# VH-VL binders against Cytochrome c oxidase assembly factor 8 (COA8), part 181

Target 1, 167 residues: Cytochrome c oxidase assembly factor 8 (COA8), of Homo sapiens (Human) (q96il0)
Amino acid sequence: APERGAERRDTAPSGVSRFCPPRKSCHDWIGPPDKYSNLRPVHFYIPENESPLEQKLRKLRQETQEWNQQFWANQNLTFSKEKEEFIHSRLKTKGLGLRTESGQKATLNAEEMADFYKEFLSKNFQKHMYYNRDWYKRNFAITFFMGKVALERIWNKLKQKQKKRSN
Below, E stands for the ipSAE of ESMFold2; O stands for the ipSAE of OpenDDE; V2 stands for 0.75 times the mean of E and O plus 0.25 times the DockQ between their complexes.

## First folded at step 16 (VH-VL)

Design jh4 (from jg87 with heavy chain N57T; framework fv_ebrasodebart; at its last look DockQ between E and O 0.02; V2 from the best seeds 0.00; counts 0 for: pae E 18.2 > 2, placed apart)
Fold by ESMFold2, look of step 16:
Structure jh4 (fold): chain C 167 residues (1-167), chain A 124 residues (1-124), chain B 108 residues (1-108)
Amino acid sequence: as target 1 above (167 residues)
Amino acid sequence: QIQLVQSGAEVKKPGASVKVSCKASGYTFTSYGISWVRQAPGQGLEWMGWISASEGTTNYAQKLQGRVTMTTDTSTSTAYMELRSLRSDDTAVYYCARDQRYDFHKGYSPFDYWGQGTLVTVSS
Amino acid sequence: QAVLTQPPSVSVSPGQTASITCSGDKLGDKYAYWYQQKPGQSPVLVMYRDSKRPSGIPERFSASNSGNTATLTISGTQAMDEADYYCQAWDSDEDYVVFGGGTKLTVL
């Protein structure tokens, strides 16, 4: 999912329900959110009589999930590290300590942090463009194979119905 | 064949610095990170920090923050660990180990390949 | 700070089963890793992601991780298995990697 942002890493349990692969599979199940990507993995069921088309679709979904989770895990780690480095550098330039008098981490205000967000997005713009392109290509392929599987099921049902009536 | 070859033993005085090298071969250096782990004589393993070979991103153990710097040179496939303001309790064997980034389906990577170790002795 | 606790030593007779424990708060919610270190040598990975065995490690090595405890099990223990064994987990917040204190396995 291209809409997954970087700042969903709060320590409290998060309600990630719309970034998961389709939830309606009778035999697939959804795991807990990954600590770094904040995406819930889908563990795909493999039926005994899976057709070659069904297998191809499952592999595409698995590969897309792996790719998406790796991208966001990496982006979240990079974002967090560069954010802390930016804050520390700006606090040192201002002659301020890294912690307040109460011992909490010193921070920059929203206006000061806007420079970081702009610089991070600008630096990573090409990476995000390639991610968006690849996301569309992968989801188009998945949708295409979902259609082929649906047609295969209809065709097999029609052939079974024709055989039953001819007997 | 995957191999990590470290620089030779060092003897240093308190307050000096040491820089240990770790040359990687047999794999794509920029696809992995390098962790540094030390072991004082007769003691267990202590993780010091990690560096991404591709991005140069580092994470240091809190105990060593401010005293350690980890770098890489991708043109020579070499990682470096510099420890400053040496103390007698920094006497240890220093290992580099290959460290994969987090892979969602495979989990956190093990340290699957280790260097031979570099003994650093700090003597007053 | 996460802490992984191992017994300092374990002794077994040749051919018997050795069991080395690694205890940590909610360790079963994380992946556990095991390393073998023989005297004068670098550590060697023997088990990863709780229960998986790298190629080249004998089938007599197995492992599990549940609740607060990970366990390395060596069946049919041989003299060449005598070594120090370390468990390891990833702790994502303050120390990204934590090792247990180590267990000396003695085969008599």
Scores: ipSAE 0.000, ipTM 0.463, lowest interface PAE 18.2, mean pLDDT 78
Fold by OpenDDE, look of step 16:
Structure jh4 (fold): chain C 167 residues (1-167), chain A 124 residues (1-124), chain B 108 residues (1-108)
Amino acid sequence: as target 1 above (167 residues)
Amino acid sequence: QIQLVQSGAEVKKPGASVKVSCKASGYTFTSYGISWVRQAPGQGLEWMGWISASEGTTNYAQKLQGRVTMTTDTSTSTAYMELRSLRSDDTAVYYCARDQRYDFHKGYSPFDYWGQGTLVTVSS
Amino acid sequence: QAVLTQPPSVSVSPGQTASITCSGDKLGDKYAYWYQQKPGQSPVLVMYRDSKRPSGIPERFSASNSGNTATLTISGTQAMDEADYYCQAWDSDEDYVVFGGGTKLTVL
């Protein structure tokens, strides 16, 4: 049986800024933007009496967040890499160095960069379409579970009110 | 004046390790990296690897992976190259050179300044 | 890994033009660098980024990069130009530096 070489997925270091919200927080906390994805991570509150449905919702939100973080971290790295490659290539074509005579980083003008952005968007169009599709699916699922949790909470409140009226 | 001054010649036995130093002066050490290049007697130049003086990031030639370690001391503006498990074919002059690589897709600045070289002889 | 190929030796008469070639896969997409090394000395950068000349290098030194071949040209070659010449490139994808095999320039 040929040993399938485990493609070491270069797991982008999950340097999720371990912004630990205060232990006494009863709310979700939004952290600073992640350095790779530029997305603000949400620290989800875990209630002491978390229902199975609430737990499922939280997990789904967390998974979706992680998925988003990974996608954008990778996308931003790819973008940065390709952008730099484009700049280098164009500078080379122009016979220019990567640095000016003053030692500053050589850059392209906005018009030249417009070509890069157009090409990059075109190249990544399908990837973005899939992302958007999956984003909608995930958010739809989250919204659906949010609705279920809301109903559960209403139902529990009604049961508690009935029990208090019966005593 | 920009200078790279290397440590003196070394004679080592097979299986031993050697550590060569390269002291940089005349420029901001942390703004550049150091590449190491060796040259066997009568042979061409062979790139060994490089280290970023600011970040400590290293990349080594595949042939030397596991045997070479590059380090920097920013306080003394000194780069070090350690080669382990020395063999007779490691006999060479070892050079440090100033190297600059930057950004995500790193731009490259050539080896514009070189050390004087360090002869490492591996003999039984 | 990209291999850079140089002729092992080039001979030229004083005052004539010497040309040293360096060929490699996708070398045209990379910057080429050239180093001069005299016996018992460290290499000296003589050309950078295909055709740029460092300060202190004589104007008789020029270089170009076309297709997959970089060329170092020394016009009006002098006896002092006798040395080994190495081309060099950097692979940005693999972050690997490669040297050519070197060319011994003899001035006859």
Scores: ipSAE 0.016, ipTM 0.587, lowest interface PAE 7.3, mean pLDDT 87
ESMFold2 (binder alone), look of step 16: mean pLDDT 89; pTM 0.925

Design jh5 (from jg87 with heavy chain S109T; framework fv_ebrasodebart; at its last look DockQ between E and O 0.04; V2 from the best seeds 0.00; counts 0 for: pae E 11.1 > 2, placed apart)
Fold by ESMFold2, look of step 16:
Structure jh5 (fold): chain C 167 residues (1-167), chain A 124 residues (1-124), chain B 108 residues (1-108)
Amino acid sequence: as target 1 above (167 residues)
Amino acid sequence: QIQLVQSGAEVKKPGASVKVSCKASGYTFTSYGISWVRQAPGQGLEWMGWISASEGNTNYAQKLQGRVTMTTDTSTSTAYMELRSLRSDDTAVYYCARDQRYDFHKGYTPFDYWGQGTLVTVSS
Amino acid sequence: QAVLTQPPSVSVSPGQTASITCSGDKLGDKYAYWYQQKPGQSPVLVMYRDSKRPSGIPERFSASNSGNTATLTISGTQAMDEADYYCQAWDSDEDYVVFGGGTKLTVL
């Protein structure tokens, strides 16, 4: 299951041409949902005077976002593929065609679809456990570097105030 | 330089089978999939199916299900498509194309590189 | 299965703007792709993910996709642009690829 912080709503504004960052943005910002992962990407600001620690944190966040986006895009593809394979096999067992006379996809009733969802969850349990493990590892690392950056900023602020008082 | 080089033209009788090869070079073969697309004379493009080079899992077009088999050989970076129980309306040029799975920055780009095509003629 | 409908042909004069449409049910909810095919050659990707242009494709090629219609636009059309053009979409629900029927672009 995806962790919170991602918007999974089906609706996105239509008629909007392209996400465009502000010309002089000094902050991270969130773009529209990706069509395949359904996750909103964060576009990271890179300051001119970024410290080595700040750069390392930003790169870790970027890498974690890419990993998460790739996982959910691929998982959505797998879900869709296995759902259609299940429907196909059940329709074939019943002696039914894959499409109605109108050309629309044939479907299964809710009881039969519940069997698919149960099987999908069981088959993918280990994959989700590895995802959760890696998600926690990545977020603990991010939190650790956030703490280091915060301490670095406090230290720099204290050093700057000591210099001003000595003048 | 990314290239997909296909096997040569084939002539078959109805009821036979054909196996077309597609050798990839210039990229990491197992990082992408291969789609097969055919084009009958004077007609448009028809997608036949897809295979993952790393896992070997496949997805075939509904019309061809049961008649087509796609495989890969990762040691030679080669994909194969076999079409069985050939009919005269299977006469076409068969293309392989590199099929990129989802990439966060590039999205889905199914056919960025194509093979040269393989003409398969089915006649009695 | 989804169907993508293209006009069979489009004719333009050199230097004018060509517009090739591709219609499909809820096509704007999917990414659209465009391929150019000259006689005896393999198709070439000319636009991807609705509106992005691969390197090596001239700036006169552009595309859009919204609602039920994707459109390939070639401004300043040249004789070398004469070819068959195919739109393509990917159906994430069934994980399959569908092509439009193709449009022959004639210049002159």
Scores: ipSAE 0.005, ipTM 0.531, lowest interface PAE 11.1, mean pLDDT 81
Fold by OpenDDE, look of step 16:
Structure jh5 (fold): chain C 167 residues (1-167), chain A 124 residues (1-124), chain B 108 residues (1-108)
Amino acid sequence: as target 1 above (167 residues)
Amino acid sequence: QIQLVQSGAEVKKPGASVKVSCKASGYTFTSYGISWVRQAPGQGLEWMGWISASEGNTNYAQKLQGRVTMTTDTSTSTAYMELRSLRSDDTAVYYCARDQRYDFHKGYTPFDYWGQGTLVTVSS
Amino acid sequence: QAVLTQPPSVSVSPGQTASITCSGDKLGDKYAYWYQQKPGQSPVLVMYRDSKRPSGIPERFSASNSGNTATLTISGTQAMDEADYYCQAWDSDEDYVVFGGGTKLTVL
């Protein structure tokens, strides 16, 4: 079995704006969009009496979020870099400057950019397929654990009701 | 095999001009550009400029504007770099390098092949 | 003009991992390239587009770009890896190619 070379996860700069939710919040908080991934981070609430199952769910959600943030941060950065290279190359091929007469950054028309987008999507198609697959797997796992936690909570509530009836 | 072969070493006086050649082989010359990079003795690499072999479009380092001219001859697959008004601080090894600015598949891949270098000495 | 800053020298023992950094403004938004230059030889491209390895370059060479710092990593460093290493980036705003100052890697 060929050893899948551990793709060293290029650690996206951890400059996630750590929106700190209010300390007294009993709910998950949604932060502003991250500047790199454009995804809104979720700050997960930690209950005082977190069950092992709840903790597992929270960790899985956190890991999935981090995975998503890293993926999209890297993808957006790659897109930006390649787009810039493409524009530059096309402008140079046309003998055009990088700046307009008004000093603005020169751009390509929508048709030329359509070629870039098509090629970029084609080139990254497999990567997106794997991402989608893994996204579904992770979300199914999360959903499964959400169900387990819900059942646990129901069971605990029933036990408490029985104990109150017996006293 | 892809190869860039440069002209031999040059000794010039201050104020003179030097023209270095770079003959390319083993690839379609017009599908790429040529960048020139120089290296003073014991110093780092300095980008001088770029020329497209197909279009003849050039971009020169600001520091060398007005003194450098890059040209290509597609018939001989040869790039030329002329540096005018030579100074003592122009003493360096000059390199040509194949420069593919962008490819849809490869992206920007500059300097994947280099010439052997040409020593230009500017001495009084 | 963008400036790329490298440490002037890095020393490593044989078999250890060498790490060479290249820092520059907005370097994270650009592709980094790495070149190896041995004494009296032309530079050789060893890494391109942050982390891609050209054909013929050993697998012990790797690179990454994080924030405004590119890093060349040589795992299991060998005596033959002793050379000057230069990072390079392209400034799209000024259409200028910038090299780092170079790092001398010594294998002790």
Scores: ipSAE 0.662, ipTM 0.861, lowest interface PAE 0.9, mean pLDDT 90
ESMFold2 (binder alone), look of step 16: mean pLDDT 89; pTM 0.923

Design jh6 (from jg87 with heavy chain N59Y Y102F; framework fv_ebrasodebart; at its last look DockQ between E and O 0.02; V2 from the best seeds 0.00; counts 0 for: pae E 17.1 > 2, unsure alone 74.8 < 75, placed apart)
Fold by OpenDDE, look of step 16:
Structure jh6 (fold): chain C 167 residues (1-167), chain A 124 residues (1-124), chain B 108 residues (1-108)
Amino acid sequence: as target 1 above (167 residues)
Amino acid sequence: QIQLVQSGAEVKKPGASVKVSCKASGYTFTSYGISWVRQAPGQGLEWMGWISASEGNTYYAQKLQGRVTMTTDTSTSTAYMELRSLRSDDTAVYYCARDQRFDFHKGYSPFDYWGQGTLVTVSS
Amino acid sequence: QAVLTQPPSVSVSPGQTASITCSGDKLGDKYAYWYQQKPGQSPVLVMYRDSKRPSGIPERFSASNSGNTATLTISGTQAMDEADYYCQAWDSDEDYVVFGGGTKLTVL
């Protein structure tokens, strides 16, 4: 069995959003966009009486968020690096400097950059397809557990109402 | 097999010029560029400049601007580097290296093949 | 001027892991390249685009790039790995290419 070489996922440093929600908050908090992924992290509220199902939902949401953060952080970094390399390579090929005579950073024209975007998207198409597939799977799972939690909450409320009527 | 073969060692006087050749084989010469890198004795690597083999476009290190000229002969798949107004501090091993163009699929790998180096000694 | 800083020397025992660092301003935002140079020989590309290994380079060679530091890692270091190692990146300010000062790896 060929040992599938574990692609060491270059763990982009999880820039732990320094955003600390207020301790007394009973709600999920949305942080500022992460500097690498540009995604806004959600700080999930943990109820004092969290049910096992609620905990499972929260964990699934957290894992999905982390997965998304890592994916986009890596993708954005790769994009930025490739873009820079492309620009430098093209400028070099043209015999142009990295800076204009005015000292500004030299740029490529919109057409050349369009080619870069097209090729980058083409190259990463399969990766994006897999991401989208996994994104849907995760979100469907989350939605399913959200439904279960909602039903559990309804059931618990009904039981409490019955108990109050019986006393 | 891809090879870059450089000209032999040179001894020059201060103020003279040296021209080093680099003959490329085993690949399509015009599909790549050539970079030149030098290394003074016991020192690190210093990038000198780059030339496109197809277009003849050049970019030289700022420090060497005005003193260095890079050329290519596509008919012989040979790159040349001329350094003028030689000084004692120009004593170094000079390397040619294949410099790739940006490729979306293969990636960009500058200096994936190197010549054997040419020792240029500048002595009074 | 973009400067890549490397330790001048690193020593490692055979079979141990060697780590060579290359530090530069925003180096993590650029691709890093690594070259091996043995005494009296031409440099050889050992890593490209931070962590990619060229054909013919042993699997014991790996690299990473994060923050301001690129790292070349040689696992199970062998006597044949004794060489000077240079990092390289693009320079956005003056020249296209900048090399680190080099690191001499000694296998004790």
Scores: ipSAE 0.702, ipTM 0.876, lowest interface PAE 0.8, mean pLDDT 89
Fold by ESMFold2, look of step 16:
Structure jh6 (fold): chain C 167 residues (1-167), chain A 124 residues (1-124), chain B 108 residues (1-108)
Amino acid sequence: as target 1 above (167 residues)
Amino acid sequence: QIQLVQSGAEVKKPGASVKVSCKASGYTFTSYGISWVRQAPGQGLEWMGWISASEGNTYYAQKLQGRVTMTTDTSTSTAYMELRSLRSDDTAVYYCARDQRFDFHKGYSPFDYWGQGTLVTVSS
Amino acid sequence: QAVLTQPPSVSVSPGQTASITCSGDKLGDKYAYWYQQKPGQSPVLVMYRDSKRPSGIPERFSASNSGNTATLTISGTQAMDEADYYCQAWDSDEDYVVFGGGTKLTVL
């Protein structure tokens, strides 16, 4: 399952970027289904002098964080569910139980698990194509707007320098 | 507060095109997508396609591929749906609906806000 | 194209419980959504993600989704509940969104 680096809770406007321990024992932090039905409007501290361009960049970054966290939370749940279903189905076909004599979950060998990975990728191909396309698109847009903000700030700095010379 | 206002009714001849607008207000337009749904007289709802307001990505219903184009204008918070090569069975009310988020596992999110509908009549 | 099958009509008396079904292959593996449409009006979301109710929708509306069937249940039906009801789900093969054929709920 993919894990993102730690983010401070105070910087997460929607809460989807809040810090979360790396262990998988905390299921409540893995994007519960209600995020799609109740996404927060973009409401957070806005600097007094934020330009329209800076606002666009901020909103784009917020949306991208939320989108990315939601995708991977959902993908992790889907992967785990389908993996268990695949193992369960193959064990049943082989006449084996879900547990070993020691009580541990029965597993499949590496070749059988490779079948699962191929099947999962094939079944979810459209999802991953859409994610890859959107991921590149979003990161390109963010980089583009970061460049525009940088140029805007340079222009404002030059304008202030010219004002001081005339003063 | 949140509102989707569509353009007025249209009467077209077969073979023509129609472009329906959907102006959004009361929310951040670029944070959501827009789906288009049509309803022929006395019939059920038919999903036509979806567009991301922020990126312009589209996904069209397979039945309509090649005949439909969806666009947005973020400066006016307006979505557009153009249907070309009209035929009589395209006569319907066309709705725009706000699409909260795409859920890769469960599909599209619910359509929580709908426009008032635009009647398009295609008649010889 | 995936198919979501609904009964064409359901009739109930005021106060009775109405149940509207929506059938599709492995529908319980997807989220189901329900919309109400009154004559001359746009659809209105009444249930989402199988069993969740939006703010402003009366508590007499409930829903479930398991196996091949999603069910919208309206307890204590009222005359104002008379409408067409559509289920909706996702079909990843061809289209992203599929609607059921609709069910006309009549309150006599």
Scores: ipSAE 0.000, ipTM 0.451, lowest interface PAE 17.1, mean pLDDT 76
ESMFold2 (binder alone), look of step 16: mean pLDDT 88; pTM 0.919

Design jh7 (from jg87 with heavy chain S109T, light chain S92N; framework fv_ebrasodebart; at its last look DockQ between E and O 0.02; V2 from the best seeds 0.00; counts 0 for: pae E 12.9 > 2, unsure alone 74.7 < 75, placed apart)
Fold by ESMFold2, look of step 16:
Structure jh7 (fold): chain C 167 residues (1-167), chain A 124 residues (1-124), chain B 108 residues (1-108)
Amino acid sequence: as target 1 above (167 residues)
Amino acid sequence: QIQLVQSGAEVKKPGASVKVSCKASGYTFTSYGISWVRQAPGQGLEWMGWISASEGNTNYAQKLQGRVTMTTDTSTSTAYMELRSLRSDDTAVYYCARDQRYDFHKGYTPFDYWGQGTLVTVSS
Amino acid sequence: QAVLTQPPSVSVSPGQTASITCSGDKLGDKYAYWYQQKPGQSPVLVMYRDSKRPSGIPERFSASNSGNTATLTISGTQAMDEADYYCQAWDNDEDYVVFGGGTKLTVL
């Protein structure tokens, strides 16, 4: 299970790297980690002579990236929400307010927070099991189409070599 | 194309409950959340809470905790907000709004489409 | 919890620039959003993530967010811009939403 999904997501990013893909890139390229999902996005090159098979592969990869990005962004938000709900519930049980005397957010010690992490993992186990199943299914499909594209490209190179010999 | 259509106006007595529906169309319902926002006559907007259409997870405003329940029905693409133990100061227009916590291409745009509003009047 | 303060009203002449402020403690550390609401209508998103403008919103709308203050600016103000304007902050860590009290923009 990715430990990155348990990290805090801060307020709106300030001073972070600007992502600006080149307008005329001839290659896929990888941007900095997304602020919400913490996953690096791939920006896919669309060649002018993209075959139907190459398009299918690119669409599968795009769809898988969007699905993966959305899952982890949502999990990070859910983690943050449930963490605050847990803290609020435990502070209420202790008869404490949500804010300290200084106005800062009240918190729990590390031993108390360990109960939260255990409960979160248990509560979300089925969701992550389905995520893992779907992740493997998507990656199998992508690998299968990568193989088909590789064979198509070999075939095209053989046709080009045959044409050069006849010319 | 994207629309949120809410149930009609309701008149309630103090102590009753109300359940407002919000039917979504023109987009994949389970890819977004729904927030509920109310507006008392002559006053500003007050956020009530949020629900994930896919997971059913909720986050309620602390002021309303214990009185509000939000649900969804993915088979009909409909969100519901139930407010219990109504008081006269719950008289307001209740809006549903589409909420996307994260969209890789657009970033975060919390309330891009709103329902038409549902007037709930609480009077003795 | 967070409080966003807006002036109750702002008046401008047609063609002039209107500025609507939204004050909150360390608001510049959060994303700010702006909504327009005309009488009898639902709110409409006019600015998001501090300074970005949705498709269909005129270029005369702009916004900024720094320090404790977010500002919605309408240049070349038109009669159709007369409405109530609400700021909103969304704290990703707390998943908490708060609206400002609203500002009535009057175009005289």
Scores: ipSAE 0.000, ipTM 0.481, lowest interface PAE 12.9, mean pLDDT 80
Fold by OpenDDE, look of step 16:
Structure jh7 (fold): chain C 167 residues (1-167), chain A 124 residues (1-124), chain B 108 residues (1-108)
Amino acid sequence: as target 1 above (167 residues)
Amino acid sequence: QIQLVQSGAEVKKPGASVKVSCKASGYTFTSYGISWVRQAPGQGLEWMGWISASEGNTNYAQKLQGRVTMTTDTSTSTAYMELRSLRSDDTAVYYCARDQRYDFHKGYTPFDYWGQGTLVTVSS
Amino acid sequence: QAVLTQPPSVSVSPGQTASITCSGDKLGDKYAYWYQQKPGQSPVLVMYRDSKRPSGIPERFSASNSGNTATLTISGTQAMDEADYYCQAWDNDEDYVVFGGGTKLTVL
């Protein structure tokens, strides 16, 4: 079995969203887009009487969110770096400066950039396929646990109603 | 095998000019550029500039603007670096290095091959 | 002009892991490159684009970029790894190639 070399995931600095939800909130809060991933983080509410199943669901959601944040932070960073190298290299080859006469950042034309985007997407196609697969798996698991939690809540409500009728 | 072979050591007086050659072999010369890097004795690496072997486009370090000229001869696959108005602080080992263009698959990989270096001594 | 800062020297015992850092403004947004230079020799590219290893470079060489710091890591350091190491990046504002000041790695 070929030892899958553990690609040391360059831990993009976990930009801990500085968004702190109000302490008295009984709901999940959505933060502003993260500067690296551009994904909006969700601050999950923790009930006082969280069941083990609810806790498992929350943890799974948190882990999935972290996974998504890391993936897109890394992907966006890679994209930005490659794009910059492409632009710089192309401008340099053309004998063009990085800045226009007006002091603006020099850019390539839309056609040249289209080639970059096409090739970048092609190069990262497999990575995106794996991401999508794993995304579906994770979301399926989350949905499954959401269903279990819903059933548990229904069951608990029914038990409480029965106890109230017996007293 | 890819090789960059530089000209021999030079001794120059202050105010003189030096022209260092770098002959490339083992690859398509016009598909790459050449960067020049110098290193003063006991000091770090200093980028001097770059030239495109195909188009002859150049970019020089600001510090060397007006004093440095880089050229290429595609017929001989040779790059040249001329430094004028030499000073004592120009005493260094001068390196040529292959400088890649951006490749969609490999990206940009500068300085993957280096010449052996050329010592230029500027002494009164 | 962008400046890349390296420690002037790093010492490591044989078999231990050496870590050489390179810090610079906005270095996290750029690719870092690493070169090894032995005394009296030309520099050799040992790492490119933050973490990619050229052909012929031993697997004990690795690199990463986090925040504004690039790190070259040599696991199981050997006597032959004693050299000066330079980081390199592009200054996008001035279209300038910037080298770090270099780090002398000594294997004790």
Scores: ipSAE 0.745, ipTM 0.909, lowest interface PAE 0.6, mean pLDDT 91
ESMFold2 (binder alone), look of step 16: mean pLDDT 88; pTM 0.919

